# VH-VL binders against RNA-binding protein 26 (RBM26): the designs that were tried, part 16

Target 1, 75 residues: RNA-binding protein 26 (RBM26), of Homo sapiens (Human) (q5t8p6r532to606)
Amino acid sequence: TKLELRKVPPELNNISKLNEHFSRFGTLVNLQVAYNGDPEGALIQFATYEEAKKAISSTEAVLNNRFIKVYWHRE
Key: E = the ipSAE of ESMFold2; O = the ipSAE of OpenDDE; V2 = 0.75 times the mean of E and O plus 0.25 times the DockQ between their complexes.

## First folded at step 8 (VH-VL; framework fv_siltartoxatug)

Design n4 (from m2 with heavy chain Y103W; at its last look DockQ between E and O 0.86; V2 from the best seeds 0.78)
Fold by OpenDDE, look of step 8:
Structure n4 (fold): chain C 75 residues (1-75), chain A 122 residues (1-122), chain B 107 residues (1-107)
Amino acid sequence: as target 1 above (75 residues)
Amino acid sequence: QVQLQESGAGLVKPSETLSLTCGVAGGSFSGYYWSWIRQPPGKGLEWIGEIYHSGSTNYNPSLKSRVTISVDTSKSQFSLKLSSVTAADTAVYYCARSPFFDWSDTGWFDYWGQGTLVTVSS
Amino acid sequence: DIQMTQSPSILSASVGDRVTITCRASQSISSWLAWYQQKPGKAPTLVIYDASSLESGVPSRFSGTESGTEFTLTISSLQPDDFATYYCQQYDRYPLTFGQGTKLEIK
């Protein structure tokens, strides 16, 4: 249910913008910016696997930035 | 195969707005990023900006204040407007396509228009 | 912005030569690097993407390598059709940026 973002420009790496983008895929239960001390990192947690899968399978770039990388988060 | 074709006035006066259109034929318009790239005579390449088929844009910060890129999906076209031009904006202007598949492969330009020279002169 | 520095700016070579063009990024760009070939009066054409992937239709004598922030385009045996200007381009992040170019000319 967790997605990890990388290469998020710092000016875009905030809760408001990330919430706006990812909330359309499902219910966010956790959102962390600057994840693991990376100012370009973020952690997005959805309520369900299906929601997370929908997000990572989207054909729309995250925050209109096609270079932001989205990964399944590894516990 | 996909073909890109630039069109627009090749001569623009200083302080006026450069306006170009790129027509796309022979392939899908959706699912790609469409860019404008320019090349002053005898010089290198400069990325101006891009637009996704849905209308999302990204611009080079060096030109952002003067650039507007728009899209008309019904015509498989996208356009460039560059305001307040000077002699420094004289260049061959190219439109180009970038694939966007999932999150792993994007950012290069696989198809280009032939380019159109735009000269800024009084 | 990420600066891409190519070397040399001009390279003179003969048919049959092995030639290498280098592009150095001002910061890490992973493998997000493309190479283009441009002939006079023509648009650039894609040669390599993802640092080492050969674009469809491009001769196998072209190859790309990466080491850190340094990237190379190699032509194993130069052919007459290969004389042109080559550009590298990073797509690690916005804004997309190109190297200043390397003109490969006949010696």
Scores: ipSAE 0.831, ipTM 0.949, lowest interface PAE 0.6, mean pLDDT 96
Fold by ESMFold2, look of step 8:
Structure n4 (fold): chain C 75 residues (1-75), chain A 122 residues (1-122), chain B 107 residues (1-107)
Amino acid sequence: as target 1 above (75 residues)
Amino acid sequence: QVQLQESGAGLVKPSETLSLTCGVAGGSFSGYYWSWIRQPPGKGLEWIGEIYHSGSTNYNPSLKSRVTISVDTSKSQFSLKLSSVTAADTAVYYCARSPFFDWSDTGWFDYWGQGTLVTVSS
Amino acid sequence: DIQMTQSPSILSASVGDRVTITCRASQSISSWLAWYQQKPGKAPTLVIYDASSLESGVPSRFSGTESGTEFTLTISSLQPDDFATYYCQQYDRYPLTFGQGTKLEIK
């Protein structure tokens, strides 16, 4: 249910901005900025797998920046 | 196969607005970023900006105060306006396509128009 | 902005030569780099994307490699059709930027 972001510009890597973008796909139950010590990283957790799948399958760039990368989170 | 072609006036007076249109034939308009890139005669390439089919734009910060890129998906075309031109804006202007297949598969330009020279007269 | 510094600016070579062109990024760009070929009076054409992936229809004598922030385009046996100007381009982040070009000329 978790998506990992990379290459988020630090000025956009905040809870408000990421919530604004990702809440469109479902209910967010966890949101971590500067994830894993990476100032350009983030973790997005949805309530359900289908919500996370909808987000990663979106054809819309994250925060109008197509170079922000979205991955399934891997333990 | 995808074909891109620039059109517009080849001569523009200083202080006026440069205006170009790129016609896109073949392939899908959706799923790609559409860019303008320029090349002053005998010099290198400069990315001007891009537009997505939704109308979302990103511009080179060095030009952003003077640039407007727009799209008309019903006509399969996108356009460039560059205001307040000077001789420094004389260049060959290219339109180009960049895929956005997924988050890790984007950023290069796979198809280019043939380019059109725009000269800013003095 | 990420600056892309290309070298050499001009390279003279003969048919059959192995040539290399380098491009250095001012900061890390991972593998987000493309190479383009441009002939006089023509638009650039894509040669390599993702630093090392060959575009469809490009001869296998072209190859790309990377080490840190340095990227290399290699032509293993130069053909007459390969005399052109070559540009690298990064797509790690905005704004998209190009190297200043390397003109590959007949010696």
Scores: ipSAE 0.681, ipTM 0.913, lowest interface PAE 1.2, mean pLDDT 92
ESMFold2 (binder alone), look of step 8: mean pLDDT 92; pTM 0.945

Design n5 (from m2 with heavy chain D105E; at its last look DockQ between E and O 0.74; V2 from the best seeds 0.00; counts 0 for: pae O 8.4 > 2)
Fold by OpenDDE, look of step 8:
Structure n5 (fold): chain C 75 residues (1-75), chain A 122 residues (1-122), chain B 107 residues (1-107)
Amino acid sequence: as target 1 above (75 residues)
Amino acid sequence: QVQLQESGAGLVKPSETLSLTCGVAGGSFSGYYWSWIRQPPGKGLEWIGEIYHSGSTNYNPSLKSRVTISVDTSKSQFSLKLSSVTAADTAVYYCARSPFFDYSETGWFDYWGQGTLVTVSS
Amino acid sequence: DIQMTQSPSILSASVGDRVTITCRASQSISSWLAWYQQKPGKAPTLVIYDASSLESGVPSRFSGTESGTEFTLTISSLQPDDFATYYCQQYDRYPLTFGQGTKLEIK
């Protein structure tokens, strides 16, 4: 249910913008910016696997930036 | 196969606005990013900016204040406007296509127009 | 911006030669690197994408490799049709940027 973002421009790496984008795919239960000390990193957690899968499978660029990378978060 | 072709005035006066259009034929217009790239005579390549069929744009910061890229999906065309031109804007201008199958894995240019020379001169 | 530095700027070689062109990025760009071939008076044509993937229709004598921030384009056996200027281009971050080019000319 967790997705990890990379290469998020710092000016876009905030809760408001990320919440606005990812809330369209489902219920966000956790959102961390500058994840793991990376100013370009973020952690997104959805309520269900299906919601997370919908988000990562989307071909729409995150925040209209096609260079933002989305990965499944590895525990 | 997909074909791109630039069109517009080849001569522009200083301080005026350069205006070009790229027509796309032989392929789908949706699902790709469409870019403008220029090349001054005898020099390298500079990316100007891109537009998605939805209208989303990305510009080179070095030109952002002067550049506007627009799209007309009904005509399978996209356009470039570059304002306040100087001699430094003299170049061959190319339009190009970027595949967009997955937003995390694209960014090169697989098809190019033949290019059109735009000369800035009084 | 990410700067792409190509070397050499000019390369003289003969038909049948093995030639290598290098492109170094100013910072990590993963594998998001493309190579283009451009002949005089013509638009660039895509040769390699994703550092090592050969574009459809491009001869197998062309290949791309990567090591850290260094990328190479290799032509295993140069053919007359290969003399041109080559450019690398990164698409890791905006703005997209090109190397300054390598002119491959006949010796």
Scores: ipSAE 0.013, ipTM 0.721, lowest interface PAE 8.4, mean pLDDT 92
Fold by ESMFold2, look of step 8:
Structure n5 (fold): chain C 75 residues (1-75), chain A 122 residues (1-122), chain B 107 residues (1-107)
Amino acid sequence: as target 1 above (75 residues)
Amino acid sequence: QVQLQESGAGLVKPSETLSLTCGVAGGSFSGYYWSWIRQPPGKGLEWIGEIYHSGSTNYNPSLKSRVTISVDTSKSQFSLKLSSVTAADTAVYYCARSPFFDYSETGWFDYWGQGTLVTVSS
Amino acid sequence: DIQMTQSPSILSASVGDRVTITCRASQSISSWLAWYQQKPGKAPTLVIYDASSLESGVPSRFSGTESGTEFTLTISSLQPDDFATYYCQQYDRYPLTFGQGTKLEIK
């Protein structure tokens, strides 16, 4: 249920901005900015798989920047 | 399959506004970014900006103060207005399509219009 | 802004030659690079995307490679239809930027 963001502009990589975009798809249970020491990275966790699937399948660019990448998080 | 066609006045006077329209035929309008790109005669390509079907825009910072891109999804058209033009704005103007299939498949231009020359001259 | 520098600016070659054109990014752009072909009086057409993926309908004599910030377009055996100007374009971040072009002309 976890999504990993890459290439988030550092000035937009904050909890309020990411929550504003991703809360449209469901309930966020975890949100980490600058994930794993990457100032352009983030981790987004939804309560359910279907919410995460809706988010990664969206046709809307994250923060109006289509070059922000969204991946399924892999351990 | 998909075809893009630029239209608009080919002559624009200095200080006035350049206005172009791109008609899109033969494909889906949704799921793509629609761009304007220009090429001064004998020179390279400059990305002007883009618009999504939702109306969301991104502009080249070098032109942002003078550029407006708009979309009319019901007519499958998008447009460019560039204000306060000078001779430096003389160029062939292209409209082009860039896919947004998912967050990892976007950014190149797969279809281009044939281009239209706009000359800025008194 | 990411600057894209192409070399050579002009390349003279004969039919049947193997030719290479390079493009260097001013900073890392991963594989987010496309190549375009433009003939005089015509719009650019996509040749390669994602540094090495051939666009549908492009002959297999075209190939793309990358190493660090250097990207190469290769035509393994030049055909008459291949004389044109070639541009690279990065799509790693805004603004989208193009190289200045490489004119491939008949020797």
Scores: ipSAE 0.692, ipTM 0.911, lowest interface PAE 1.1, mean pLDDT 93
ESMFold2 (binder alone), look of step 8: mean pLDDT 92; pTM 0.945

Design n6 (from m2 with heavy chain S104A; at its last look DockQ between E and O 0.74; V2 from the best seeds 0.00; counts 0 for: pae E 2.1 > 2)
Fold by ESMFold2, look of step 8:
Structure n6 (fold): chain C 75 residues (1-75), chain A 122 residues (1-122), chain B 107 residues (1-107)
Amino acid sequence: as target 1 above (75 residues)
Amino acid sequence: QVQLQESGAGLVKPSETLSLTCGVAGGSFSGYYWSWIRQPPGKGLEWIGEIYHSGSTNYNPSLKSRVTISVDTSKSQFSLKLSSVTAADTAVYYCARSPFFDYADTGWFDYWGQGTLVTVSS
Amino acid sequence: DIQMTQSPSILSASVGDRVTITCRASQSISSWLAWYQQKPGKAPTLVIYDASSLESGVPSRFSGTESGTEFTLTISSLQPDDFATYYCQQYDRYPLTFGQGTKLEIK
């Protein structure tokens, strides 16, 4: 249910921008900017696996920046 | 195989708009980033900007105020307009393709057009 | 912007020589670096991607290595077809930037 973002430019790494992009895939239950002390990192948590899968499978670049990377978060 | 070809006027007057089109043949247009890159005679390469098949663009900040890149997916074409040109905009202009893969940084250019010289006469 | 600085600007060498060309990034770019070869009047062609991966159809005498922010292109035994200008390019982040080029000339 959790996706990890890396290489998010700090000027785009904020709640409003990330919510704007990711909420179209489903219900966000958690959203953390500057995740794990990385100013370019973020954590996105959807309510369901299906919503998270839709988001990570999208062919559209996150925040129109193809160098932002999306990974499945591992505990 | 994939082939890219630039076309457009080779001579542009100062203060006018440079306009080029890149035709893409022999491959999929969707799923790639399409770039314009220029090279002044005897000098290095400068990335101008890119467009995705959806119409989304990213521009070099140094040129952003003067650049428009557009796409026509039905014709497998994309275009460059550079406004308010000066002699400094004289260069060979290339169109190029970048792949876009999940979980990998892919910003290299695997296919290039032949290039077209655009001269801005003073 | 990430500045890419190449050295040397001009390199003179003979067929059979082992040559190296260096590119230094102004900040960390991981392995997100490509090398291109460009012959006069022609478009650049991809040689190396991801710092060390050889593009399909490129001779095995070409290789790339990295150490920190320094990247090296090596040609182990120079052939006549290898005389060209070489550019490095980073793709870690926008804007995409190139080194200023290294012209490899016949001695």
Scores: ipSAE 0.481, ipTM 0.877, lowest interface PAE 2.1, mean pLDDT 91
Fold by OpenDDE, look of step 8:
Structure n6 (fold): chain C 75 residues (1-75), chain A 122 residues (1-122), chain B 107 residues (1-107)
Amino acid sequence: as target 1 above (75 residues)
Amino acid sequence: QVQLQESGAGLVKPSETLSLTCGVAGGSFSGYYWSWIRQPPGKGLEWIGEIYHSGSTNYNPSLKSRVTISVDTSKSQFSLKLSSVTAADTAVYYCARSPFFDYADTGWFDYWGQGTLVTVSS
Amino acid sequence: DIQMTQSPSILSASVGDRVTITCRASQSISSWLAWYQQKPGKAPTLVIYDASSLESGVPSRFSGTESGTEFTLTISSLQPDDFATYYCQQYDRYPLTFGQGTKLEIK
């Protein structure tokens, strides 16, 4: 249910913008910016796997930035 | 094969707005990013900005305040407007295509127009 | 912005020579690097993408390599048609940026 973002420009890496973008895919239960000490990193957690899968499978660029990378988070 | 063709006025006065259009033929317009790139005489290349077929844009911060890129999917065209031009904006302007494969990094340009010279002069 | 620095700016060589052009990125760009060839009065043409992938139709004498933030374009045996200006371009992030170019001319 967790997605990890990389290469998020710092000016876009905030809760408001990320919430606005990812909330369309499902319910966000957690959102962390500058994840793991990376100012360009973020962690997005959805309520369900299906929601997270929908988000990562989307062809729409995250925050209109096609170079932002989306990964399944590995714990 | 896909073909790109720039069109517009080749002479613009200082402080006016540069306006160009790129026509795309021989291929799909959807599913690609479309960019404007310029090259001052005898100098290198500068990326101006891009537009996705859906209308989403990204601009070079160095030009963002003066640049507007738009798209007309019905005509398979996209356009560039650059306001408040100066002599520094004199360049050959190219339109170019970037593939987009399912969120893969595809920021290269595989097809280019022939380019059109725009001279800023009073 | 990511700066791309090419070297040399001018390279004089002869037909049959092995030539190498280098491009250094100011920060990591992974493998998101393209090379273009441009002849006078013409638009650039794509030669290499993803640092080492040869564009369709480009002769096999062209190759690209990467090591960290350093990238190279190599022509194994220079042909008359290869004399041109070459540019590298990163697409790791916005804004997309080009190297200043390398003019490959006849010695």
Scores: ipSAE 0.816, ipTM 0.945, lowest interface PAE 0.6, mean pLDDT 96
ESMFold2 (binder alone), look of step 8: mean pLDDT 92; pTM 0.946

## First folded at step 9 (VH-VL; framework fv_siltartoxatug)

Design q1 (from n2 with heavy chain F29I G31S; at its last look DockQ between E and O 0.62; V2 from the best seeds 0.72)
Fold by ESMFold2, look of step 9:
Structure q1 (fold): chain C 75 residues (1-75), chain A 122 residues (1-122), chain B 107 residues (1-107)
Amino acid sequence: as target 1 above (75 residues)
Amino acid sequence: QVQLQESGAGLVKPSETLSLTCGVAGGSISSYYWSWIRQPPGKGLEWIGEIYHSGSTNYNPSLKSRVTISVDTSKSQFSLKLSSVTAADTAVYYCARSPFFDYTDTGWFDYWGQGTLVTVSS
Amino acid sequence: DIQMTQSPSILSASVGDRVTITCRASQSISSWLAWYQQKPGKAPTLVIYDASSLESGVPSRFSGTESGTEFTLTISSLQPDDFATYYCQQYDRYPLTFGQGTKLEIK
């Protein structure tokens, strides 16, 4: 259910901006910016796996920056 | 088989606007980033900017104040306008395609037009 | 901006030689690097993407490797068709930037 973002420009790495993009795919239950001490990192957690799968399969760049990377988060 | 072809005036006067069109044949304009890249004679390559089929753009900060890229999906075309040109803008201009297969599989240029020389001169 | 520095600027070699061209990034770019070949009067063509993945139709004598911020393009046995200018390009972040080129010419 969790997606990990990398290479988010620090000036754009905020809850409001990330919520704009990701809330269209489902219900966000957790959103952490500067994840794990990385100013370019973020964690996005959806309520369901299907919502997370829809988000990572999108053809829409995050924050109009196609070099922002989206991975499945693995603990 | 995707083909890209640049067109436009090859001679532009100083202070005027350079205007080019890239025609896209043999493939969809959707789901790809479309770039303009230039090469002054005998020199290296400079990325100018890109456009997505939605109309979203990203520009090289060094040129951003003078660059406009647009897309016409109904004509399978995208365009470049570079305002206030000087002799330093003389270059071969290429259009190029960059895939966006997924968030971790994007950024190289897989198809290029043949290029068109634009000379800025009186 | 990420600066891409290529070396050498000019490389003279003979058919059959093994040649290596180096590209160094000014900061980490992971594996987000491509190599292009350009012949005079022609557009660049993709050789390698993701630092080491060979583009379809490119001969297996071409290979790419990376170590930290240094990337290499190797041609194991140079052929007449390989004399050209080679460029690296990073796509880790905006703006997209190219190396200044390496001209590979016949000795």
Scores: ipSAE 0.660, ipTM 0.907, lowest interface PAE 1.2, mean pLDDT 92
Fold by OpenDDE, look of step 9:
Structure q1 (fold): chain C 75 residues (1-75), chain A 122 residues (1-122), chain B 107 residues (1-107)
Amino acid sequence: as target 1 above (75 residues)
Amino acid sequence: QVQLQESGAGLVKPSETLSLTCGVAGGSISSYYWSWIRQPPGKGLEWIGEIYHSGSTNYNPSLKSRVTISVDTSKSQFSLKLSSVTAADTAVYYCARSPFFDYTDTGWFDYWGQGTLVTVSS
Amino acid sequence: DIQMTQSPSILSASVGDRVTITCRASQSISSWLAWYQQKPGKAPTLVIYDASSLESGVPSRFSGTESGTEFTLTISSLQPDDFATYYCQQYDRYPLTFGQGTKLEIK
């Protein structure tokens, strides 16, 4: 249910913008910026696997930035 | 094979708005990123900005406040407006296409227009 | 912004020579680097993408390599048609940026 973002520009890497973008895919239960010491990283957690899958499968660029990478989070 | 062609006025007065259009022929305008790139005489290349067929845009921060890029899918063309021009904006302006294989990591330009010179002079 | 620094700015060589142009990025850009060739009065044309992938139709004498933030474009045996200005370009992130160019001229 968790996705990791990479290469998020600092000006876009905030709770408000990430919440606005990812809330369309489902219920966010956790959102963390600057994840794992990476100022360009973020962690997005959805309530369900299906919601997370929907988000990572989306062809729409995250925050209109086609260079932002989305990965499944590894525990 | 896709072909790009720039068009617009080649002479613009200082403080006015530069306006160019890129016509796309021989291929679909959908599913690609379309950019404007300029080159002052005898100098290097500068990326101005891009637009996706959906209308989403990204601009070079150095020009963002003055740049507007739009797309008209019905006419298979996209346009550039650069306001408040000065002599520093004199350049050959190119439109170019970025191929789409994945929404990430496809930022090169595989097709270019022939370029059009825009001179800013009073 | 990511700065792309090319070297040399001017390179004089002869037909048949092996030449190498270098481009260094100010920070990591992975393999997201393209090379272009530009003839006078013409638009740039894509030569290499993803650091080492040869664009369709480009002669096999062209090749690209990467090592960290350093990238190279090599022409194994220069042909008359190869004399031009070459540019590198990163697409790791916005804004997209180009190197300042390398003019490859006849010695």
Scores: ipSAE 0.836, ipTM 0.949, lowest interface PAE 0.6, mean pLDDT 95
ESMFold2 (binder alone), look of step 9: mean pLDDT 91; pTM 0.943

Design q2 (from n2 with heavy chain S56N; at its last look DockQ between E and O 0.88; V2 from the best seeds 0.80)
Fold by OpenDDE, look of step 9:
Structure q2 (fold): chain C 75 residues (1-75), chain A 122 residues (1-122), chain B 107 residues (1-107)
Amino acid sequence: as target 1 above (75 residues)
Amino acid sequence: QVQLQESGAGLVKPSETLSLTCGVAGGSFSGYYWSWIRQPPGKGLEWIGEIYHSGNTNYNPSLKSRVTISVDTSKSQFSLKLSSVTAADTAVYYCARSPFFDYTDTGWFDYWGQGTLVTVSS
Amino acid sequence: DIQMTQSPSILSASVGDRVTITCRASQSISSWLAWYQQKPGKAPTLVIYDASSLESGVPSRFSGTESGTEFTLTISSLQPDDFATYYCQQYDRYPLTFGQGTKLEIK
């Protein structure tokens, strides 16, 4: 249910912008910026796996930045 | 095979607005980023900006204040407007396509128009 | 912005030669690097993407390598059709930027 973002520009890496973008895919239960010490990293957690899958399968770039990378988070 | 073709006035006066259109044929318009790239005579390449079929745009900060890129999906066209032009804006202007498969493997230009020379002169 | 520096700016070589063009990025760009070939009066054409992936239709004598922030385009045996100007381009982040170019000319 967790997605990890990389290469998020600092000016875009905030709770408001990330919430606005990802909330359309489902319910966010957790959102962390500057994840794992990376100022360009973020962690997004959805309520369900299906919601997270929908997000990572989207054909729309995250925050209109096609270079932002989205990965399944590994514990 | 996809084909791109630039069109528009090749001569623009200083302080006026450069206006170009790129027509796309032979392939899908959706699922790609569409860019404008220019090349002054005898010089290198400069990325101007891009637009996704949804209308989302990204511009080079060096030109952002003067650039507007728009899209007409019904005609498979996208356009460039560059305001307040000077002699420094004289260049061959190319439109180009960038694949966007997913959150990876994107950013290069696989198809280009033939380019159109735009000269800024009084 | 990420600066891409190519070397050399001009390269003179003969048919059959093995040649290498280098591009260095001002910061890490992973493997997000493309190479283009441009002939006079023509638009650039894609040669390599993702640092080492050969574009469809491009001869196998072209190859790309990466090491840190240094990237190379190699032509194993130059053909007459290969004399042109080559550009590298990074797509790690906005704005997209190109190297200044390398003109490969006949010796």
Scores: ipSAE 0.838, ipTM 0.951, lowest interface PAE 0.6, mean pLDDT 96
Fold by ESMFold2, look of step 9:
Structure q2 (fold): chain C 75 residues (1-75), chain A 122 residues (1-122), chain B 107 residues (1-107)
Amino acid sequence: as target 1 above (75 residues)
Amino acid sequence: QVQLQESGAGLVKPSETLSLTCGVAGGSFSGYYWSWIRQPPGKGLEWIGEIYHSGNTNYNPSLKSRVTISVDTSKSQFSLKLSSVTAADTAVYYCARSPFFDYTDTGWFDYWGQGTLVTVSS
Amino acid sequence: DIQMTQSPSILSASVGDRVTITCRASQSISSWLAWYQQKPGKAPTLVIYDASSLESGVPSRFSGTESGTEFTLTISSLQPDDFATYYCQQYDRYPLTFGQGTKLEIK
């Protein structure tokens, strides 16, 4: 249910901007910017696995930047 | 096999607008970024900018004020306009394809057009 | 912007030689680097992507490696068809940038 972002430009790494992109894939239940002390990192949590799967499988660049990386989060 | 072909005027007067079109044959137009890249004679390569099939663009900041890239998905074409040209804009202009297979599998250029020389001269 | 610096600018070599071309990034770019070959009057063609992955149809004498911010293209036994100009390109972030090129010439 959790996706980890890397290489988000710091000026775009905020709740409003990330919600703008990710809410189209489902209900966001948690959104953390500057995740784990990384100003370019973020954590996105959806209500369901299928919503997260839809988001990571998208062919739409995050925030019009195709170099922002999206991974499954591993705890 | 996908094929890219540049077309447009090869001679442009200073202060006017350079205008090129890239036709894309074969393969899918969607799922790729379409770029313009230029090379002054005898010199290296400079990325100008890119467009996705959605119309979203990213431009080299060094050229951003003068560059417009557009797409016509129904014709499998994309175009470059570079305004207010000078002799420094004389170059071979290439169109190129960059895959976006997923968020971790993107950024190189797998197919290029043959290039077209554009000379800026009075 | 990330500056990509290639060395040498010109490399003279003979058929059969092992040659190495280097490319240094001005900051970390992970493995997000490609190598291209360009013949005179022709467009560049992809040789290596993701620093070390060989593009389909490229001879196995070509290989790529990385160490920190240094990237290398190696041709293990130079063939006549390999004389060309080689460019590296980073795709870690915008703007996309190329090295200035290395011209590989017949000695």
Scores: ipSAE 0.695, ipTM 0.913, lowest interface PAE 1.1, mean pLDDT 92
ESMFold2 (binder alone), look of step 9: mean pLDDT 92; pTM 0.944

